# Ledger of designs, part 80: miniprotein binders against q9bqp7

Target 1, 240 residues: q9bqp7
Amino acid sequence: VPQNWFPIFNPERSDKPNASDPSVPLKIPLQRNVIPSVTRVLQQTMTKQQVFLLERWKQRMILELGEDGFKEYTSNVFLQGKRFHEALESILSPQETLKERDENLLKSGYIESVQHILKDVSGVRALESAVQHETLNYIGLLDCVAEYQGKLCVIDWKTSEKPKPFIQSTFDNPLQVVAYMGAMNHDTNYSFQVQCGLIVVAYKDGSPAHPHFMDAELCSQYWTKWLLRLEEYTEKKKNQ
Short names: E, the ipSAE of ESMFold2; O, the ipSAE of OpenDDE; V2, 0.75 times the mean of E and O plus 0.25 times the DockQ between their complexes.

## First folded at step 9 (miniprotein)

Design Bd26
Fold by ESMFold2-Fast, scan of step 9:
Structure Bd26 (fold): chain B 240 residues (1-240), chain A 86 residues (1-86)
Amino acid sequence: as target 1 above (240 residues)
Amino acid sequence: SPLEELLKEIEDLLKSVEWLLKEAEELYKKGDPWYALFLAEMALDFAEEAARLAEETGNPELIRRAKELIERAKELIEEIERALKK
């Protein structure tokens, strides 16, 4: 199947605000089913080089920290990432959705790191929301859809400790973003068009987060690579 | 032998570093300097690891190749950083 049969952008949709668009950010729950997730597709189709480098990084960390130390380190990074995402959802949601426990989530170095990015974020349309590409049959849970410097973006929040602790979580980040974008653009639960991506890398020490902005042209280039990974996944599943 | 396995591991590491540098260069050319910088920094980190392992083996060719990849990674990082500051 030619990749041009499945465009990332939906010609029937506009990126302009529509009067029928929800005033509250969408939060569609992710349903568990047989349809593969974006993260599973990417994990199952890593290149030989990516697999080797990830394994090498793990071996190096285990040598430095020990087996138990490595487990504690990876658990801590995972938990901090989860808390960072929860804090961002709280910050970007209407104030009436904030809970008492959310106050503690707002105090991390990661939140300090993203302050200058957040001042340029507005017009939030979706938060922690499920997307499904109805034709290509994959699902995902995106972090955020909002305007960044006036442009509607799929925004993906990443945490990092330099050196970067989770090499696996940073591989294929652009592919995650465009996979979510393509799914949302073809998901009947959404009515708008997203053409840009933003990967925000926040730092534990509070140093300024780096915004990785992806325009429509770059998103189209990564979409082609995502389609190849999805095809590889589908073929591997048929051959099991 | 343990030495032969280590030499093979270093070879695989060097090849993976070359792959990262090639990927970074292509992404930079295609207009993604930020992700290219991330991959180039990763390449430097693993190239330095390869150099440490090569030094332990005393193999002159592996040491030379690892150091060459370190220099290539540093040069690419510097080029991309200059572009990002523009």
Scores: ipSAE 0.603, ipTM 0.857, lowest interface PAE 1.9, mean pLDDT 85

Design Bd27
Fold by ESMFold2-Fast, scan of step 9:
Structure Bd27 (fold): chain B 240 residues (1-240), chain A 86 residues (1-86)
Amino acid sequence: as target 1 above (240 residues)
Amino acid sequence: SPLEELLKEIEDLLKSVEWLLKEAEELYEKGSPWYALFLARMALDFAEEAARLAEETGNPELIRRAKELIERAKELIEEIERALKK
């Protein structure tokens, strides 16, 4: 159990829309400071099994592509992910009109992959928005908060290539989602409660994306694991 | 020796695959079938690599363990895929 346990949900908040909620999704900019981000905490506290498998995957890829080819491959994966997120933000923003030069982003296989998921997404409340947990002292930039099949979710969009998945982004997705959720639920910049998570894995070839839904109970279980990772990060930084 | 290094590498890989399969099984039991499927497929990929390396050593126990993990991964994948199609 974590030594400094804190609840993921805020009993003072509701998941139902308020009359005062903005009609346009919130996009709070991430403030750069010494407070650790969710992604940094997770990267600095990988388990030995995660480190081993990631290193094994890298060695296999380098053998196949060469060192320069591997660097190009990983750069392209990150760039495609960035473009995918930009396209999704544009699609989900009610006021956004894509410029002609951005049409190619909407025609990617990844965007085709998520079409059936997007049909079930409505009531977008936040896009590419910063969250901060004032008590636990961590920050993050979440992808999306919206209703999925009628349930308010923190939604995290992931890209994957079949048959060789990008392993670096796979292990801690549930922890990332609940970390954002807990921060948002206690961040004074937001007024609503999120109790569910959704990880959407989109495919480059356009095959249907896989929705990984996390209900409130599952989110609570992963929240405990996130608190342990955060505690480990804090301990490591004190001893460096 | 190169053989000792290979045996250690296989052992570490088998342990990591066991960890992945356990994580996938728990996620499936807790109602996250798509993420469980994602991890199970990753486990299968690494289990197949472990089997290939184990066969190279001719060690019967390592070969048996790797094949057992391949079958566990395939069975889990098939179970999850069936559940998702319903």
Scores: ipSAE 0.336, ipTM 0.734, lowest interface PAE 3.8, mean pLDDT 84

Design Bd3
Fold by ESMFold2-Fast, scan of step 9:
Structure Bd3 (fold): chain B 240 residues (1-240), chain A 86 residues (1-86)
Amino acid sequence: as target 1 above (240 residues)
Amino acid sequence: SPLEELLKDIEDLLKSVEWLLKEAEELYKKGDPWYALFLARMALDFAEEAARLAEETGNPELIRRAKELIERAKELIEEIERALKK
């Protein structure tokens, strides 16, 4: 059990819109500071098994592609993911006209892959928005908060190439989502409660994306694991 | 020796595959078939790598263990995929 247990949900909040809520999705900028990000905490607390498997995967990819080929592959995966997120922000934002000029952002196989999921997404409340857990002292940048099939979710958009997924982005995806959720639920910049998560894996070839829905119970289970990772990070920093 | 290093490398891979399958099984039982499926597929990929390396050594026990883990991973993947098809 974590020593510094704190609830993921905020009993003072609801998922219903407040009259004071802005008419456009929130986009709080992520500020540089000494407070650790979700990504940093997860990266610095990987298990020995995760570290071994990631290193093994990297070595195998370098053997297959060469040093320069691996660098290009990794760079392209990052760039494709960034473009996918930019396209989704444009599509889900009421002020999308400016990004219509970049046809590449809106015509990828990844965007085709996610179309059937997007038809079930509405009530967007935040896009590419910073969250901070003021009590537990961590920050993050979440992709999207919106209703999916009527349920308010923290939504994380992922890209995947077949046959081999990018192993580095596979580990701890559920922990990342619940860490953002817990932060948002206790961040004074937000007024609503999120209880569900959604990880959407889009495919390069345009085949239908897979929605990985996480209900409140599952989110609570992953929240406990996130708290353990955060505690481990804090202890490692204290012992430096 | 190079053979001793390869044998240790295979052993470490087999242990990592066993860990991935255990994690996948636990997550599936706890109600996360999607993440369990990703871990099970990762286990299969590394189990196949371990099997290729074991064949190079000619060590019957390592070959047997690697093939057993491949079958366990395939069975788990099929089970989870069936569950996900509702």
Scores: ipSAE 0.699, ipTM 0.882, lowest interface PAE 1.3, mean pLDDT 86

Design Bd4 (at its last look DockQ between E and O 0.03; V2 from the best seeds 0.00; counts 0 for: pae O 9.6 > 1.5, placed apart)
Fold by ESMFold2, look of step 10:
Structure Bd4 (fold): chain B 240 residues (1-240), chain A 86 residues (1-86)
Amino acid sequence: as target 1 above (240 residues)
Amino acid sequence: SPLEELLKEIEDLLKSVEWLLKEAEELYKLGDPWYALFLARMALDFAEEAARLAEETGNPELIRRAKELIERAKELIEEIERALKK
């Protein structure tokens, strides 16, 4: 129940591209400042239970792999995620298709996993692009804005290793997407808005990725949860 | 003592599993059965860990509570999986 509700959508904007659309996806650079990022807000407002479960998962993994083995596992998961995002940006960028692709990035199970999804992605409007909510004062770096099956979405790419999911930073994926959506819809760098979200979970073994589509109604419900997290964060910073 | 520390850890784990199941149930009611299923499966995994730890203590109340949470998680998973097959 947020004390200061704010709408996720901007009534002064359309969810359709206008006639002045650029031929190259937007990539607004992220600037470091005192305005909190989405990921910082979410990390700093985790519940006691979320923190406890994450710690239990880490301890279980350390018992199985050893401390050094867990560090290697964690590092490899993050590196594979980074390579996955780099590969997707390259694949979706019209200016990098001919000369800048690293063929090793294209040879991963995660890229195989999303091939059927990429066939339904078109009209890429932004890649690895900064967003700022000018009224609520938070920033983020979204992965992609594009049409998925004809619907303009903020798209977030995630990696997963079935059947043992990597639990770190997984509790809040929908909140992250709607926070980016709300920021983009109220950011003067963007002339359009988006009403849908898509979380694509890719698998290391190349099995078909799961597309988790979030329509406007679901996004609005998650937006309320995001606003509560942002309010909690803001109150903590007033007591610096 | 080591036993008292283990009992406390199991208690905290059980409370966290209960919280996670409530989160999953909320997401299911909000119309996100896929993410609810993800959380419910996570809750089952931690509930099974809690049961294994509780058995090491011989504490019958902790064992009963852990098994109750396992059954709640399984029931929720089955309900969500039925909804997703439609």
Scores: ipSAE 0.694, ipTM 0.884, lowest interface PAE 1.1, mean pLDDT 85
Fold by ESMFold2-Fast, scan of step 9:
Structure Bd4 (fold): chain B 240 residues (1-240), chain A 86 residues (1-86)
Amino acid sequence: as target 1 above (240 residues)
Amino acid sequence: SPLEELLKEIEDLLKSVEWLLKEAEELYKLGDPWYALFLARMALDFAEEAARLAEETGNPELIRRAKELIERAKELIEEIERALKK
């Protein structure tokens, strides 16, 4: 899949605010269908090295925590991440009521960790919203689209428990972001253009979150790598 | 058999560390020092594990290769960290 045939940016779109832009953030529901998701494509096309390292990390954790301890650890990481995302959606949505469990998470370190980042976030265009690349036929559910320091970004929120990072959630994060970006830029449900990405790593202890900003050039470079993963997935699918 | 399995595991670990370092170098050159640093630190962690396992086998070549990868990872980490301070 040549990048010049399937560019990440849509030349007919602008990243500037338009009078036609909705006053409230878009939240298009993700509907299950035969079209593969970004996470499915990435999971099915991991390299042998990625698979080996993930399995090695799992075995190391099991040796430290035991089988049941590892299961509890991974379940807690997933639950904390889910609650963190729900809390952020509530904070960034002007018309959403906070849920009881979201209020409990707001008292934890993760929300404290991102306060300085949220200060620089404005102009929210989409929250927990489905995207589909009509031509390349893949779907995704992105966390947030908003301006970060004046630049419109696909924003991906991540949690980290230093010193024990959850390795499975760290591989291919830049590819995930640009896959969502390319889909949104070619999805008829959206009218604007996103050219930048932002991965925000929040810390459980409340220490300041790390913002990993990806400019347009970097996003284009990662888009080429995403297209190769998508091509690999498509070839594997044809042979089933 | 257990020794042969351990040697195979060390070999696979060394190859995976080499892959991580190559990926980190490529992404650094691509213009992503932060994610490159993340992968380089992961490479160091696994290289140190490989060194510990290699030392248990007493195999001089595996020990040498693991230590070489540790030094390569440290050098890359220092280079990227220096660039990020600029």
Scores: ipSAE 0.753, ipTM 0.907, lowest interface PAE 1.1, mean pLDDT 85
Fold by OpenDDE base, look of step 10:
Structure Bd4 (fold): chain B 240 residues (1-240), chain A 86 residues (1-86)
Amino acid sequence: as target 1 above (240 residues)
Amino acid sequence: SPLEELLKEIEDLLKSVEWLLKEAEELYKLGDPWYALFLARMALDFAEEAARLAEETGNPELIRRAKELIERAKELIEEIERALKK
């Protein structure tokens, strides 16, 4: 049980998104400060087992691709992921803010993969927007806040070359999502709250993306885990 | 011995840093710069700890390795952060 319990949901905010579709999604810039990011907290609180598994994976990849091949692979993966996020931001942004859509960005297997998900996405409230939890003292940059199948979600877009049919296969991604939710719900820059999360795993080959929907109950469960990670991080930092 | 345990801890940290950096690089390449940044920062923290512990041992090789990994982590962090500002 977390020692410093804090609710994921803000009772002072309405559960109903104000009916007015914001004409423009929020894009609050991330400020560099001494406040830890969600990703930093998660990374620094990885278990020895998680580290071991990642190392083992890396070693296998190096054995398969060679060192140079692995570097190339990782570079390509990063570039593809970046392009994918840029393309999604372009797609989800209002037309007026659309920089000249590089049509080439839209011609990816990943974009093809998420098409069926995008059909169910509406009411975009935020894109690539910073969140800060003032009380718990962490920050993050969320990919998207939008309605998915009529439910307002923090949406996190992921790229994968391999199928990830289970939410458990996304490692700490659920923690990241709920951390963003909790921060947003208590960030004064936002007038609304979210109760659901969505992790979308897009595939390079254009196969249908896997949506991992997180309802309020599941979010609450992961929120508890997040709080424990945050406490561990805080304690670790005090000892350093 | 306490020294052997310390040396093992340093080696374990250095291995973890190398792994984290590789994973961060991979994730950065996979288009998750935020998680990559997270891992890179963790790598930096572990590398700095490894450097601190290595200095306690006086082992120049461990100190060197740790410092190299610190710089590598910083470079990766900077790269990712620059990419995120664009």
Scores: ipSAE 0.011, ipTM 0.228, lowest interface PAE 9.6, mean pLDDT 84
ESMFold2 (binder alone), look of step 10: mean pLDDT 91; pTM 0.905

Design Bd5
Fold by ESMFold2-Fast, scan of step 9:
Structure Bd5 (fold): chain B 240 residues (1-240), chain A 86 residues (1-86)
Amino acid sequence: as target 1 above (240 residues)
Amino acid sequence: SPLEELLKEIEDLLKSVEWLLKEAEELYKYGDPWYALFLARMALDFAEEAARLAEETGNPELIRRAKELIERAKELIEEIERALKK
């Protein structure tokens, strides 16, 4: 699948979008659809090595924590991640009403971890918003689109319990980010162009979060890999 | 036998670690040192697990291979970390 036939950037869109365009909503809800999601495509096209390592990690955790302990651990990780995303949506929303949420959501170690990054985030264009690539027929739910250090980015927020740990929940994250980017750039519900990505790994203990910035060139390289994964998914689905 | 199953498990771990290190090296070379670092650290973690399992078997070839992958992972991590500080 040649990248020049399905480019990540839309040549008909501005590289410098206007801020606060009221015709473009901050949040479009994800609707039930037959069209595959980015996460589904990535899950169904993991390499044998990725599958093996993920299963090995799960077995290691079960051995350490027990079956019930592992279920509690994964439930807590999921809940903390969900709360972290809710807090960020509240903090970054330009509306005052969302910022009046529970103080406990805004005072977690994860929120402390991202403070230095949030100082560089402005011009929010989308929060927890659905995207669909009209021609490639996939959908996704992105976390955030905002300017980071003056550059419009698809921003993906991740949580980790320890600084610099093994981050299985961020496996294929660069592909996830560029898939959302390409979809948004070709979704008629949006009018702006995104060319950069940012993956932010926040830490439970409040240690400074890691910002992983992806420029336009790097995004283009990952886009090619995403197109291959999408092609693999499509072929597998036809054979079932 | 339990030993034969463990040997196969170690072999699969070693192959997966080699794959991770190759991916990390490619990504580092092609302009993503941060994600390469994450993959290299993941490779180190699993290489250390493979070494622990290999030591339990007493198989000198598997022990050597696991230790070689540990050193390769550590070297790559140090190289990437050094580059990121510049």
Scores: ipSAE 0.694, ipTM 0.896, lowest interface PAE 1.2, mean pLDDT 85

Design Bd6 (at its last look DockQ between E and O 0.02; V2 from the best seeds 0.00; counts 0 for: pae O 10.2 > 1.5, placed apart)
Fold by OpenDDE base, look of step 10:
Structure Bd6 (fold): chain B 240 residues (1-240), chain A 86 residues (1-86)
Amino acid sequence: as target 1 above (240 residues)
Amino acid sequence: SPLEELLKEIEDLLKSVEWLLKEAEELYKMGDPWYALFLARMALDFAEEAARLAEETGNPELIRRAKELIERAKELIEEIERALKK
């Protein structure tokens, strides 16, 4: 049980998204500060077992691809991920803010993969927007806040080369999502709250993306785990 | 021996840091500052742990290497973070 319990949901905020589709999604810039990011907290609180598994995976990949091959692979995966996020931001942004859509960015297997998900996405409230939890003292950059199938969600987009989430789709992804939710729900820059999360795993081959929907109950469960990770991080920093 | 195990752990950490920093730098150059930042921060954490463990051994070379990697990680983090503010 977390020593410093804090609710994921803000009772002072309405559960109903104000019906007015915001004309422009929020894009609050991330400011450099001494406040830890969600990703930093998660990274620094990885278990020895997680680190071991990651290292084992790396070694296996190097054995399979060679060192240069693995570097190329990692670089390509990263570049593809970036391009995918850029393409999604372009797609989900209002037309007026559309920089010249590089049509080439839209011609990817990943974009094809998420088409069926995008059909169910509406009411985009935020894109690539910073969140800060003032009380728990952490920050993050969320990919998207939008309605998915009529439910307002923090959406996190992931890329996978294989039709299986691999090491880049860590089990900490749900923790990241709920951390962003909790921060947003208590960030004064936002007038609304989210109760659901969505992790979308897009596939390079264009096969249908896998949506991992997180309802309020599941989010609450992961929130408890997040709080424990945050406490561990805080304790670790005090001992450093 | 416990010392040999510790030395091995330090070496493994240092190798991991070097790899992470290299990867972070490459990713940063490729225009993904966020993942680069993530890896760079991981590198910093591992380097700090390596430094701590190295101090326990009293091995000046391991301490030096760890401290150098700490500084390299901090510099990279700072660079990426500055780029993200623009």
Scores: ipSAE 0.000, ipTM 0.216, lowest interface PAE 10.2, mean pLDDT 84
Fold by ESMFold2-Fast, scan of step 9:
Structure Bd6 (fold): chain B 240 residues (1-240), chain A 86 residues (1-86)
Amino acid sequence: as target 1 above (240 residues)
Amino acid sequence: SPLEELLKEIEDLLKSVEWLLKEAEELYKMGDPWYALFLARMALDFAEEAARLAEETGNPELIRRAKELIERAKELIEEIERALKK
């Protein structure tokens, strides 16, 4: 158990719609702070095995593609991911969907891949929105908060060129999701309670995306692991 | 020497694969078969790389250890996939 345990869920909050809830999904801008981000905490607390495997994967890619080829590949992956997130934000925002119907959004293999998931997504509460845990002092930028099959979820969108999980930036994905969830549940900019997570891996070839649903119990288990990573990060910073 | 460096690389790779398999087993028992499957498949990929490198050294113990990890990864993958189909 972590030395400084704190609950993921806020007993003072409900997952029921509130009359004061905004009609448009929230998009709180991320402000640059000394406060660490979820991704920073996870990157700074990787195990030596995680670091070794990521470096080995990188060297394998460089050997296959060359240094310039690897740089181009990495830039393309980043750009495709950015475009995918932008397309999803547009599709899931009622105002932008009504105003701009870009056919090119539907031509992407990644967008085709997630169609089965999107038809089960409704009640969008937040898109590309900043969260801050006021007590535990960390921040993050989450992709989406919406109902998936009737359950309010923190949704994280991932891209993959193959219908297989990928190594790059996918270590600790469940920890990332629950860290955002815990922050949102204790952030005064939000009034609702999120208890579930969803990691969606979309495929470039349009193969059906896999929805990895995390119920409240699983989220609580991962939350304990996230607290240990946060504790490790805090301890390491005290030694600088 | 180049051989000593290669032996250390293989040892680090074998240790990392063993770590991945233990993580996958823990997450599977915790109730996350999908993420466990993801880690187990990653373990198999790196275990196969370790086996190729071990064969280049001709070291029987490293070859044996690498093949043992490949088998453990395959068994775990099959177990999780079987559970997911139920």
Scores: ipSAE 0.773, ipTM 0.910, lowest interface PAE 0.8, mean pLDDT 86
Fold by ESMFold2, look of step 10:
Structure Bd6 (fold): chain B 240 residues (1-240), chain A 86 residues (1-86)
Amino acid sequence: as target 1 above (240 residues)
Amino acid sequence: SPLEELLKEIEDLLKSVEWLLKEAEELYKMGDPWYALFLARMALDFAEEAARLAEETGNPELIRRAKELIERAKELIEEIERALKK
């Protein structure tokens, strides 16, 4: 029910890489600008209930860990996530050799957790690459574009730390993926498009990661929800 | 008063849990049982907190509502888990 619907797929674009395309994954640099990022749009359009539940979770964590303990906890979670993404980019990049990698970076529970997923990943087309939706005017930084079990996907890597997950971005993970997908499909830096998404949740203890595959139909349904959030963001910006 | 503030906080928590369960049910009907399960488990966690707080007040209506939400969350979780195994 968006006022200004726009398609997630580009009918003039193939979902297959051109045979003449380079084999090196794309890594388009992110440019600072006034155009909002996917994550900013989602953060600034949270419902009152999402905000209430997030604040409730924070207060429980602070009561359990103390103020300083909570700060250390959140800092460690973000550091582990950063290290995980760096390791995955290194593993999936054909330009990096084994000797140029930090072996300790590659030996973690999160990396062990995704090993069975990585066996099914091939044809890496982009890593840590900026996307811009030139018509809808938003930007993002996607983690990976590759084939998963023969389907070309935008892949988003997530870490999960039990028993108390950080819930800030959890409500909206599928919206992030489809927003990146729509942006990539309408970004002139890319010669191909994707129709599927994959969210991979890795576990600190090395337990097998869960692959959450989203086919084109499911992506279209989440795309509608993303468009509503983008409209809400735009309306808030007009009133500032 | 402190008791009236606690009762209002429990009311707001119960409303938020109900909202979260509705979101989980929507995702399940939309065909995303994996994310529906995640939201349903979160709803159960907050519903159990609401029940503990309601018991401290002795307010029978808040206790009843919290226990109802716990049961709804457990039933939804079981339904989704069965669907995911098939």
Scores: ipSAE 0.725, ipTM 0.898, lowest interface PAE 0.9, mean pLDDT 85
ESMFold2 (binder alone), look of step 10: mean pLDDT 90; pTM 0.905

Design Bd7
Fold by ESMFold2-Fast, scan of step 9:
Formats: structure tokens, C-alpha cells, sequence
Structure Bd7 (fold): chain B 240 residues (1-240), chain A 86 residues (1-86)
């Protein structure tokens, strides 16, 4: 059980639209801070098993591709993910008109993969926006907050190549999403509450993306695990 | 020795696969079949690697354990896939 438990949901907030809510999605810039990011906390508190499996995966990839090939593969995964996120931000932003460049991005396999998910996404409230948990002292940059099938979600977009998934993108994805959710729910820059999460895994070959929906109960369970990781991070830094 | 290092690697791999399967079962029971499926598929991949390495040693107990983990992973994957179909 976490020693410093704090609730994920804020009883003073609602997931319903308020007349005072911005008409355009929020995009608060993430600034360098001494406060740790969600991704840093998770990276620095991996279990021995997670570390072992990631190292074994890396060894297998290097054996197949060579060291230079592995670096190229990793760089390409990062670049494709970045472009995918940029394309989604453009598609979901109501203040941008589609340009020739945006139309070309729509033709990628990853964008084709998510078309059926995007049909169920509406009411976008935040895009590529910074969150900070003012009490627990951590920060993050979330991809998207929008309604998915009528439920307000923190949405995280992931890319995957079949059959060689980037194994790091698999571990801790649910914890990342709920960490962002808890931060947003207690961040004074936001006025609404999010109780659901969605991880969307898009495929390079254009096959239909897999939606991983997390309801409020599941988010609460992952939140407890995130609080334990945050405590581990704090303890490790204190004992260095 | 090279053999002792290989045996340790196989044991560490088997232990990690057991951890992945327990994590997958836990998340599945808590209502996250998609994340459970990703973990179970990863467990299968590493269990198959452990089986290959175990066969190189000729150690019947390690081979048996690795094959047991492969079957457990396959069974869990099939169960979760059925649940996702409703």
C-alpha cells in the first residue's frame, strides 16, 4: 500500500462540459523543471524483471540488426512515432485547416490504422498539453484528452511494427496514462475531471488499431501502482 | 564456466517469464485483457527462447519447465482472446 496515498479523482470536478470551458483545446507547454516527469519516474523504477527483459530484447535485436542497425531501427521508431503524434494533433485541432502536408500524413499506415478509432473521438479538450500534480510534485506531457464513445479519456497514441514491437512501449503504459490523469485532475490549469483512459496501438501496415480502454475502477487500480512507483523514485533519490 | 553462465541465464529467463505470466493473470483478473494479452504474448516469446536454450543444455528439468511455461502462456493467450471476442 502506498505510504503517501492521494486520490486520483478530484471530488470538486466534473467530466461534463462547463460553459466557461475553452472552445479550443488546451496546449500548455512543458518546461524544464527540477520536478520529475512521469516518464523519468517510470524509467528509474523499473523492476529487475523489466530491466532483464528489456536487456534480453535489446541483445536479440542487436544480434539480428548489428549495433548500427539497432540504432537506425530505434531512431526510425522514434521518428515515426513523432510524426504520427504530429499528424493526430493536426487532425484533432479545430483551428487548423487541412493542408497538402496534412493530407499526405493522412495516407500513412499508422493514420489509416486509427481511422475507425477517430470516428469515435470528439469533444477534444487538450492536445500535447503539460500537466503537473501540484501536491505529489510530478509533471508530464499528455497526448490528448477527448471523449471516446461518449466518455472523457486521457488518450495515449502508440505505434507498433508487427512482429517486432518496441518492447519499452509495452511496459507501464497504463501507469503513464493514469499518472497524467491524476495530475490533470489536480492541476489548476484545468477545470474538468477525467476518469477514463485509452491506449491506442496503431500499426504500420494499416491494420486496425487496438483500443485499450480503462474505466474508472481500472484506473484507480493502476493509480495505486503508480503511487508505489513514485514513492520508490523518491526513496531512491533520497538514498543516493 | 560457460555452462554455469548459460544455466543461470536460463533460470533468470524462466523466472522472468513466470513474473510476466503472473502479471498478465493479475491484470486480466482486474479487468484489463488488452494489457494482459501484451504481457502474455511477451511471456510466450521469452518462454520459447528459454526452451531453445534449455534444449542446448540437455537438462530435462529445464526443458520441462520451459515447455510448461510455453503451454501456460498459450492457454492464457487463448483465454484472453476469447474474452476479447465477448
Amino acid sequence: as target 1 above (240 residues)
Amino acid sequence: SPLEELLKEIEDLLKSVEWLLKEAEEFYKKGDPWYALFLARMALDFAEEAARLAEETGNPELIRRAKELIERAKELIEEIERALKK
Scores: ipSAE 0.533, ipTM 0.826, lowest interface PAE 2.1, mean pLDDT 85

